Miniprotein binders against q9h3h3. Designs and how they scored, part 245

Target 1, 235 residues: q9h3h3
Amino acid sequence: EDGFTAEHLAAEAMAADMDPWLVFDARTTPATELDAWLAKYPPSQVTRYGDPGSPNSEPVGWIAVYGQGYSPNSGDVQGLQAAWEALQTSGRPITPGTLRQLAITHHVLSGKWLMHLAPGFKLDHAWAGIARAVVEGQLQVAKVSPRAKEGGRQVICVYTDDFTDRLGVLEADSAIRAAGIKCLLTYKPDVYTYLGIYRANRWHLCPTLYESRFQLGGSARGSRVLDRANNVELT
Key: E = the ipSAE of ESMFold2; O = the ipSAE of OpenDDE; V2 = 0.75 times the mean of E and O plus 0.25 times the DockQ between their complexes.

## First folded at step 18 (miniprotein)

Design yH1
Fold by ESMFold2-Fast, scan of step 18:
Structure yH1 (fold): chain B 235 residues (1-235), chain A 85 residues (1-85)
Amino acid sequence: as target 1 above (235 residues)
Amino acid sequence: SPWMIRWKIRMLLRFADLLLERAEELKKEGSDPEEAKELLEFVQYLLRMAIELAEKLGNEDLLKRAQELIDRAQKLLEKLRELES
């Protein structure tokens, strides 16, 4: 039952990645065009499978914004998948440390801050803030899911290039907070996504490494960040 | 790369098979038919992706496997829809 949920989430993620994306690419598009693009494609109105009444008639997997300095580096995903298959057949224990080792060996280092919001004004406002931070250079890359199921939450993903670089992860958190985001954030390395580590996974691993909660009484960029694996408060 | 396309097809087929088995279990149990129907619609979506990739790759064995699974899913979905009419 637990494994079924993880496999279903993995299947949905794969399908979304393979479907077309709506992309604002700041490397080739002037920043002055961003506001018009955001108005045309608010994530609360873009539908996952297309709808004549929405901004899209065809399926959309993700809505994304690429920063001016963005240089994609997914690492050796092929080598990672081969090593993962070997690990599973070896009978060795599957732990956060083992997955981290595989990720480092194959240079699959990117990760993301996740925020889940209900469809509506708050989601669209949060996405606009994140998109502007990306175009202005405070963040590298972000994407948001389209609207799929009525009442279902949508996810905004804000990427960093190296999940082992704690300072970089914390700097991204600060930039998200500076953009006005006050909801709960969790951080997930892409290696977990590629290997199907979701809620209710068969290895009973926590699917995220860090948690960020908005902290009152200081700068709008202030937050409490917890390292979930080591149970250590970082800020 | 051809390896990545083949790997994606195999993963799509694996997911489709697992979700199709779950839909078949729900039908046997007489559980919520809308849940089984949603799973079958998603299974068909995954299998159509697999078929497109298998055609692009030119792999007739993977194409045949995807077609067998989509036919099985379609028949089960038709049975569920017929019970609602």
Scores: ipSAE 0.596, ipTM 0.869, lowest interface PAE 1.4, mean pLDDT 86

Design yH10
Fold by ESMFold2-Fast, scan of step 18:
Structure yH10 (fold): chain B 235 residues (1-235), chain A 85 residues (1-85)
Amino acid sequence: as target 1 above (235 residues)
Amino acid sequence: SPYMIQWKIRMLLRFADLLLERAEELKKEGSDPEEAKELLEFVQYLLRMAIELAEKLGNEDLLKRAQELIDRAQKLLEKLRELES
């Protein structure tokens, strides 16, 4: 997207995950405090490495909102990575089905809906809508990237527990749309992220499993969801 | 998990090494020094994370490797900054 190599993107993602996060945790913080927190930390103004005049003086990797029911379960990422190395060494075919099986075997099931927006009012407004949906219980957890040193689009990630649970993935899409989001959404299983598989990869794998486009039907707002791997419409 | 911390350190060192080599290639090509400097600043950032984790883990070998790479990155960055002054 940014002209980065897969290794550079993986390095940036790892650094962001390891840096401090700004978190609104609905498990311990009253929902009434959310609007003040959102006003204090608009994603378009929070800088990746800290900056005079921004809301943060220190690096911030992610801005996140945890729902009341949020219980992180990354599965056996260590076992997944060991199995992936063994698979590459074995010379066996590497396909979407093979990765799905590794993910299931090691319980690395989470995934996320992604939306990319330019820094500004529309990004901050979209994030506020997502954050409210998380705190109100329609979504489980979400995060948004801070403003990068070189600019560029920022990403909002909305997580689901199990990428193999198609109904759960579709329910999250519906909740995102109900929050007023109309931009393109793409869904990526975390197994691809943990294995460092991005757009430009040597196995020619598409890390995007689903795509959601806003579609107005009659008087109601909704979406059309496509299974990118099988090229099949789900809604 | 000590294993996961060690894995993270090794990944940070691997990324730092690859990006450092890229920065050296950019300098050798006589390309825009700003791109190489930005890569080197990021390499130093990754290596500072690796050093912190290696100290926490108490792994002297990984700490020494991280220090070797950060010294190399610092020297290249100083040379690039001198070319612009």
Scores: ipSAE 0.617, ipTM 0.882, lowest interface PAE 1.4, mean pLDDT 87

Design yH11
Fold by ESMFold2-Fast, scan of step 18:
Structure yH11 (fold): chain B 235 residues (1-235), chain A 85 residues (1-85)
Amino acid sequence: as target 1 above (235 residues)
Amino acid sequence: SPYMIEWKIRMLLRFADLLLERAEELKKEGSDPEEAKELLEFVQYLLRMAIELAEKLGNEDLLKRAQELIDRAQKLLEKLRELES
């Protein structure tokens, strides 16, 4: 993992999105089949580029679970890209507020809670909890990365449909905590992903909007959520 | 849309070119050949995706560009192999 640039991370994300996905779609598959599917495709064993000794012989970009109410809407990504190029050429400051406005204008509103875990039982257990919450309707959609060739950490992404809806974002955090997740979570709007805003980006923007830390007791939701831009605790 | 497919091809080519340049820098610096080889394997992976999309789109210019980058990656891999011996 060490020494990856923002460009390398963006290239890996693009390649993963374009490769085949393993999907449990609750819109078309009975919920009773989920446990067998999770046992067949544990993320710690599914390999990114395929391996005869793994559950997959061919490349897999993502392992995903779609909820019954999931309705994909990526917005106007083409318009967003054109507007982004114009913004960069204009000399106007590139700030979180400007990007938020760009996203709203082009209806690119989805975002995600991210958690990074090492390959193993803890990752598989966390993913199973998230997947069940999606199928049961507490979360809308989630995906997890397969095991990389380098053996680094894997990421679980839990999506919400509107990053500007703070209450919806916080409700998703609560559902993740209720599923038994105790690790650090960070929230990233998909507009940042489309525009290549990662750690150490050229615009010096924080790549995430919120941070959630597990809090034993003291809170009804089981976590402390920080607004990273304003440095304000929300819970 | 055709625009989005072409945009994806161009982005894959751009990433491949940037990572190829990084691999060339690593070779020039005398860095561990394994790091550069891993980058080049990934570059070839990206370029194969670009080729598949360019063929489906029927864009010969983008296909030619992807092939030129694969040739550069192959030459660099050969040079790294020479450093091992």
Scores: ipSAE 0.696, ipTM 0.897, lowest interface PAE 0.9, mean pLDDT 87

Design yH12
Fold by ESMFold2-Fast, scan of step 18:
Structure yH12 (fold): chain B 235 residues (1-235), chain A 85 residues (1-85)
Amino acid sequence: as target 1 above (235 residues)
Amino acid sequence: SPYMILWKIRMLLRFADLLLERAEELKKEGSDPEEAKELLEFVQYLLRMAIELAEKLGNEDLLKRAQELIDRAQKLLEKLRELES
C-alpha cells in the first residue's frame, strides 16, 4: 500500500516537472507586473491538465516565481544518478549519510521548504506572500502546484541553494514566517527527489531533514525548527 | 543531456509498468473501476511523454516498448468500460 503510494507520487512529480510551467521571472519582468500575474494565475484556479473554465487551457506542471538573483544550479544530476545505481549494486548501506555524501560529491545541494494547503483563499494568499518575498529578494525561488483533477492539497515549495548550510535553511524559514506563513513547514533536499525517495520508500529513510512549526510563546515570537534526522530542537 | 533523456524515458516506463500492474490488480479485485481507469489514463499520459522523448532521442527499442505498454493500457481501459455497460 505505502510503497505504491510513494511510487505514484514520484510519477506525478516527474510528470509535473516535465510539463510546461507558468513562470514570473523577476530577472526579465518588472516587479510592478507581479500583482496582475498573481490575479491572472491564482493556484487554486489553475488546473493541472487544463480546462476552458480555468486560467489555462493546456496542462501546467508548476506555477513558479524566479527572483532577480536566481541562478539555477542543479549540480551534476547525471553523475549523482550513476553513483546511485553503483551504490545500490555495491551492498553498501543506504543511509542519510551516504545520500549526503553523494549529494556533496556531485554538487546536488539545493533543497526546499514545503507547505501543503487546501485549494482556496488561504492557499492563494500564502502563495502571493511567498511570491512577493521572492520578487523583493528575501527568498530566491518558489513554485506551487496547480489544482489536481480530484482536488486535495496543493504544495508550495521554497528553495534554498544548499541543504548542508543549516544557517541558510533557517534564514529561509525566517523569511517564510516574515511573509505571514503560519502553517507547518517541512524541508527536503532535492537529492531525495532526484533519487525518487518519498515517504514509505524501500530504504526506510525519512526524506524530511527539518520541520518548522509557528509558535508564539515566552517573550518572543518565532518558529520552532526541529532537526528531524537527529530529533533535536534547533530553535 | 542524452543521458538524462534516456534516464527519464526509463523512469517513465518503470512507473507506467508499476501503475499498469496496479490497475490490473484493481480490476481483478472487483474494486471501484474509477480508480483503475484514472490510473490507466495517467499511465497513457506518462507513456505519451516517453514516446516524445524516445522519438527525439531516436531510440527505436524504447519507442516500441512505450507503444507496447500504451496499447496494453488502452485494452485494459476498454475492458473496464465494457464491464460498466
Scores: ipSAE 0.720, ipTM 0.912, lowest interface PAE 0.8, mean pLDDT 88

Design yH13
Fold by ESMFold2-Fast, scan of step 18:
Structure yH13 (fold): chain B 235 residues (1-235), chain A 85 residues (1-85)
Amino acid sequence: as target 1 above (235 residues)
Amino acid sequence: SPYMIRWKIKMLLRFADLLLERAEELKKEGSDPEEAKELLEFVQYLLRMAIELAEKLGNEDLLKRAQELIDRAQKLLEKLRELES
């Protein structure tokens, strides 16, 4: 991907975040209502910009499920962005380590496991499994993109509150696998997203910290997790 | 936060300007008009967000910049639609 593609993806992400979300909030809604909500808003049918023939007539940026213990904390994003601008003008090396340092300093710690699936039954089934895991307390929060105007793959994001907590990241992977998910998963800290670092960035940084692959039959956890930054198998 | 609102407007305007230039490049190259039209529709979407935020913030300079860009995008989109009729 070139720089134009990275900026286009950043623009799409910003627009989606700013548009209305469809939310099942387990902090205020009984778990017994989840199955009806999932049936009403299958992600393969919810349209990004609204359609009278879909479940939504108005734009929807994301479809999300909040767990009972979910407490939003984005950290000091303003301070992070200011520090990032200062770093770029300082001449200091821009490495994964310096980004981790900025994220910790400004408490921008959240991250997410990502899975990309084509619109259809398998996407809706995967999302239902993730949503149930969130409501049951095995995961904290998750969201899935609506169907794009032109089609293409949709993304399910499963968040953890601290990307520096390796055990927490691995526990989320385990819970995703327990929910029946078998596709490739990649883990990205939100600090990369807030700084607009997608693939093909000028600093040649890999925004993916971990990769999880389903291991048929052999693994007690159902997956092998690779630390992409250090090229080390963790499971 | 007024800082965050200003930052969002600034980013929306930067994205819109870049994507608009790309749409202009596609038209000049004689590329498929459909790709340029889809890009221009998205540019207009981003600029409408920028206008709404600029109005809420009360920043007339940002509002004028957004209005200039959306007008430019609309004129190009109209020209592309006319060529297809």
Scores: ipSAE 0.612, ipTM 0.876, lowest interface PAE 1.4, mean pLDDT 87

Design yH14
Fold by ESMFold2-Fast, scan of step 18:
Structure yH14 (fold): chain B 235 residues (1-235), chain A 85 residues (1-85)
Amino acid sequence: as target 1 above (235 residues)
Amino acid sequence: SPYMIRWKILMLLRFADLLLERAEELKKEGSDPEEAKELLEFVQYLLRMAIELAEKLGNEDLLKRAQELIDRAQKLLEKLRELES
């Protein structure tokens, strides 16, 4: 059942968020140390649950880079959770518009561009490019998943402060493309993550608000961005 | 926030219960024991996190619920290991 898959993915995401993170924090660490840190912790080699043969012997949930200007603001997640329980109990329709209003009301506005890549050189190269863009100030925050026990694709997440701010979402996409990234990108607001809405959720909601496709020679920004929620091309 | 810690414990318990039920279904269906074993190992992982949070929160009821689920998962894992022998 796809419903089970969505819950399993949500459980894995929660466990990863709660496990220790490997962080390069540009607010407190000189940018000159980034290259050595990236060489020490390539995401294709860092293991999710630790392995003496890998860079880590203990579990790692995420590998992250915080920009110089990073100021985390998760909003009122407690109020969001309470309102979500009330909404589900009320029997009222669960729609993208309803979730958007809950997010705005409780200031849970952050979101992220996602890219999925197989373990290997291309993943490590893509992550290094994103990490450098964060440290140089073109992006604010990013993280990448470690290698799972079974293998499979890993995810790079590039965060923006406000999923309702289309210009900010597009600026992040441009910076990702400028870093040399050419794969498909999808954008998910953190409100969906806090509420456990993943693929094949029980409410049949598409968790993707925006989609970016690399367009060779097609646009000045190197990509075509679609607003999936409103069916509008933004570029 | 005690509210957020409690919410995390409840979510971990909910996920653990769901995955444990799936592992029990796989055993009943005679499916590959490796899949059920992997789910049970992950269930135990989630429940250890729940136990740690419940202890920090000082919530005896949530701690007991997590301990009951981890015992259930451990018993099923032992039965699967017996089948592999």
Scores: ipSAE 0.737, ipTM 0.916, lowest interface PAE 0.7, mean pLDDT 87

Design yH15 (at its last look DockQ between E and O 0.85; V2 from the best seeds 0.75)
Fold by OpenDDE base, look of step 19:
Structure yH15 (fold): chain B 235 residues (1-235), chain A 85 residues (1-85)
Amino acid sequence: as target 1 above (235 residues)
Amino acid sequence: SPYMIRWKIMMLLRFADLLLERAEELKKEGSDPEEAKELLEFVQYLLRMAIELAEKLGNEDLLKRAQELIDRAQKLLEKLRELES
């Protein structure tokens, strides 16, 4: 993907973030209602702009599930951005390590596992599995993109609190695999989004830190996780 | 926070500007007008969001910038429609 495509996708994601969300909040809604909610709002049928005949009449940016332990904490994004601007002005080399340190310093540590699936039963089934895992406390929060007009792939995002916590990242991977997900997963810290660092950026930074591939009969985790920055397998 | 709102506006404007330039390039290249139109519709969508946030923030400069971009997008859209007709 070229730089333009990456920025276009980022713009779409930003617009989606700003539009209304369909949310199941396990903190306020009984878990017994999850199945009805999933049936009412299957991701493959919910449309981005509320097309006629869809479950939603108004635009929907994301469909999300919040777990019992979910607490929104974005850290000091303002301080992060200021420091980033100063760093760029300084002319100092910018590395993945630099961004990691900035993230730590400003407590902007959230990240997410991403999976891309075609619209349909498989997507809805995958989402249902993830949603259950969130409600059951195996995962904290997840969201899925609604169906686009063009019928392109939809994305499921599963968040972790700290991208620097390898164990936490791996635990989330395990929980996703336990939910029956077998596709390729990529892990991206949110700090890159907050700094406007996308694919094919001028600093040659890769926003993807980890990749997870499903493995049959393999390790207890059911996946092989690659640290892309160091090109080392963590499992 | 007001800061986050400002950041969002700035990002929306940046994206809108980039996508608007792409739409202009598509037009110049003689590409499918439909692609350019779809892009411009999305640009307008972004800019409407920016306008709403700018109004909320009370930032006249950002509001003005957003309005300028939306006007450019509208003009380009009109030109594309004329070419189809």
Scores: ipSAE 0.723, ipTM 0.909, lowest interface PAE 0.6, mean pLDDT 91
Fold by ESMFold2-Fast, scan of step 18:
Structure yH15 (fold): chain B 235 residues (1-235), chain A 85 residues (1-85)
Amino acid sequence: as target 1 above (235 residues)
Amino acid sequence: SPYMIRWKIMMLLRFADLLLERAEELKKEGSDPEEAKELLEFVQYLLRMAIELAEKLGNEDLLKRAQELIDRAQKLLEKLRELES
């Protein structure tokens, strides 16, 4: 069922990507407007498919904040997918290292830290902290899912532009912790999404590269970050 | 990008097929008609997106596949509603 659950969540994320987004864009909107926007659109109250009793009457896929310096770059996704098809046809081994090289060759480098929280005050507070960090320039871009009809956990995604840039990934983790976040974080490169590889895949690839756990007792970074593939602590 | 539109359609169809198969399994088990109905509603949601993209792309084969899947989902919903009566 883990496999079905992962695919079901992937389907929901894809549908959300295609529906309208509520966006605070710091490139075109004054930072002074952020607090009013956050009060208007708390993620625990924004509904996925719209409800006259919520802040939105129409479907909303994501609630997002773009930083002042945000410049989206998806790389050469078409070239990546063509190379992936050729790799599968070739019979050559499909490994994490091989996918990493395809991603680098085609400049498909973005990735994200994920956190899952139940609808409520803690989610709204966490999102407000992340949103402020984005507008202040400590993070580049973030989004949060709206509330699903059944009231399951919601996800906050904090993006970095290059999953191979370990320092950049760790700096994003530090900024998330500085915003007061204490829950488990996992980091996933977007390359796996473009190739249709999720938790249960025939190659037994793990799309999660890093885990971050809040560290009690005075870590300089506020967290312990683990490289999942190599079982090596980075912090 | 026609390539990216095609890729999105293919992924939506793959997800719809997976979820529809699960709904069919739940009906055969007779265990959770509400979960099956919820999956079928979402399947129809995904397929409506696929149909819109296939029409924009002008790909009749993908459009036909999406329509075949939405028909299957509708028939299953009708059968589930009949069992409730």
Scores: ipSAE 0.768, ipTM 0.919, lowest interface PAE 0.6, mean pLDDT 89
Fold by ESMFold2, look of step 19:
Structure yH15 (fold): chain B 235 residues (1-235), chain A 85 residues (1-85)
Amino acid sequence: as target 1 above (235 residues)
Amino acid sequence: SPYMIRWKIMMLLRFADLLLERAEELKKEGSDPEEAKELLEFVQYLLRMAIELAEKLGNEDLLKRAQELIDRAQKLLEKLRELES
């Protein structure tokens, strides 16, 4: 049941990955152009399939901002997938530790903080704050889904380069909160995506590794970050 | 790489099959025909992507599988249109 919903969302994400993206690339575009670009392509108005009257006439899968220091590196994905297939036929138990070790061995270490927001001003404002943080160098890469035909919530993904680097993951959380974002954040390593492992999978693996909740207890912009695999607070 | 292209096709086919089965269930239950039609439109979108990749790869077996699924989706769309008329 939850498996159908997770796989349906995964299918939508894969189709979006394969459609054209709208990209602001700070490596080749001056930072002074960001505000105009954000005004041209608000995620609440960019449509998934290019509706009449939207900023885009053709399908858009994702709207993305690449930071100055962004270096695309997915690691040894083919080797990871081959090792995963061999492991499944071996009869050995598959655990969260198994996935972590495969990711480390094959250098597939990237992951992302996710937030889900309804279309509208709050989403566009949150995206603009994230995009500015990327261009300013506090974050490295982010993307946001366009508005879908069906409506419903949209997602902002903020990437980090190493899910095992807890300090780096916490620094990204802090940068997100500094942009004024107070909603729940969940963190998912990319290894699960490359292996086709979604929520309600047959191994009962949980693709959400970290959870961040905004809290007032130390600061209006502070957060409490939980390692869900070990049920341990990182903050 | 050819391996990654093949993997993408296989995932697209897996998703299309899942969503097509869901659309068949929705029709059998007499549920909202618009929901089933939306799923089938998306199934066809996925399968057109799979067909394009399979043609690029030159993989006739994967192309045949995608074409069989798109035929099933079309037949179900035709059945749903009977409910409207």
Scores: ipSAE 0.700, ipTM 0.901, lowest interface PAE 0.8, mean pLDDT 88
ESMFold2 (binder alone), look of step 19: mean pLDDT 86; pTM 0.841

Design yH16
Fold by ESMFold2-Fast, scan of step 18:
Structure yH16 (fold): chain B 235 residues (1-235), chain A 85 residues (1-85)
Amino acid sequence: as target 1 above (235 residues)
Amino acid sequence: SPYMIRWKIQMLLRFADLLLERAEELKKEGSDPEEAKELLEFVQYLLRMAIELAEKLGNEDLLKRAQELIDRAQKLLEKLRELES
């Protein structure tokens, strides 16, 4: 049922993207209003479809914070999808390198650091830290999933403009750590999401490019970032 | 972009059709109806999104396709509810 599970996850992701979002937009809203907004919409309490007793009466796809300098640029997703269909038909090998080139050609460059946390205080606290970092300008944009009906783990996504810009990806990791986050982080380019490439895919591609683990002790304290595509430690 | 709206409708219809087929299979197997009901509720959710987009796009063929699938999902959901006690 791997194929069914992947399609179900893709359908859920599409529905979430299309449903209304709860957004704190620092481009138009004073930073002083953030704490009240976070208290009103803690992600552990906001329900995906709107339930009696939740803060929301209507469906919520995502809870997001936009930084003051945030400029949305999804690139040419239409061109990317057309090129992907052509690539599959061409018989050319489908590799991380060919996907990277398609993404560059169509300017579909954004990517995200992901963290998965159980609903509760720790999730809400982590999200508040990330949201403040976004509003203060250390991160550009972030979102967190609402609570699912089954109560599984929720995800915080912290975006960077360009997954090919290694320094920018690492700077985002540092800012996440500076915000007090110490859990496992994984980095995924949006090109993989737009093409429906998840963990179980027929091309055996790893959608995770980077992994970050926080080291609490030892000779060097800080995050350890691994380039999973090349199996090389970056920090 | 009318192209992107049409693409979204087509993707929603494709997902709805796949999940509906799975719900129909679960019903035929005599499995616990809870999983099938959850899939059907989600299928109807996806199809309502498709209908709204098809209406905005003014595409009567896609609207009709979405309505046919939502009717099929509704009939299966009613049959599953009848199996409860």
Scores: ipSAE 0.617, ipTM 0.877, lowest interface PAE 1.3, mean pLDDT 87

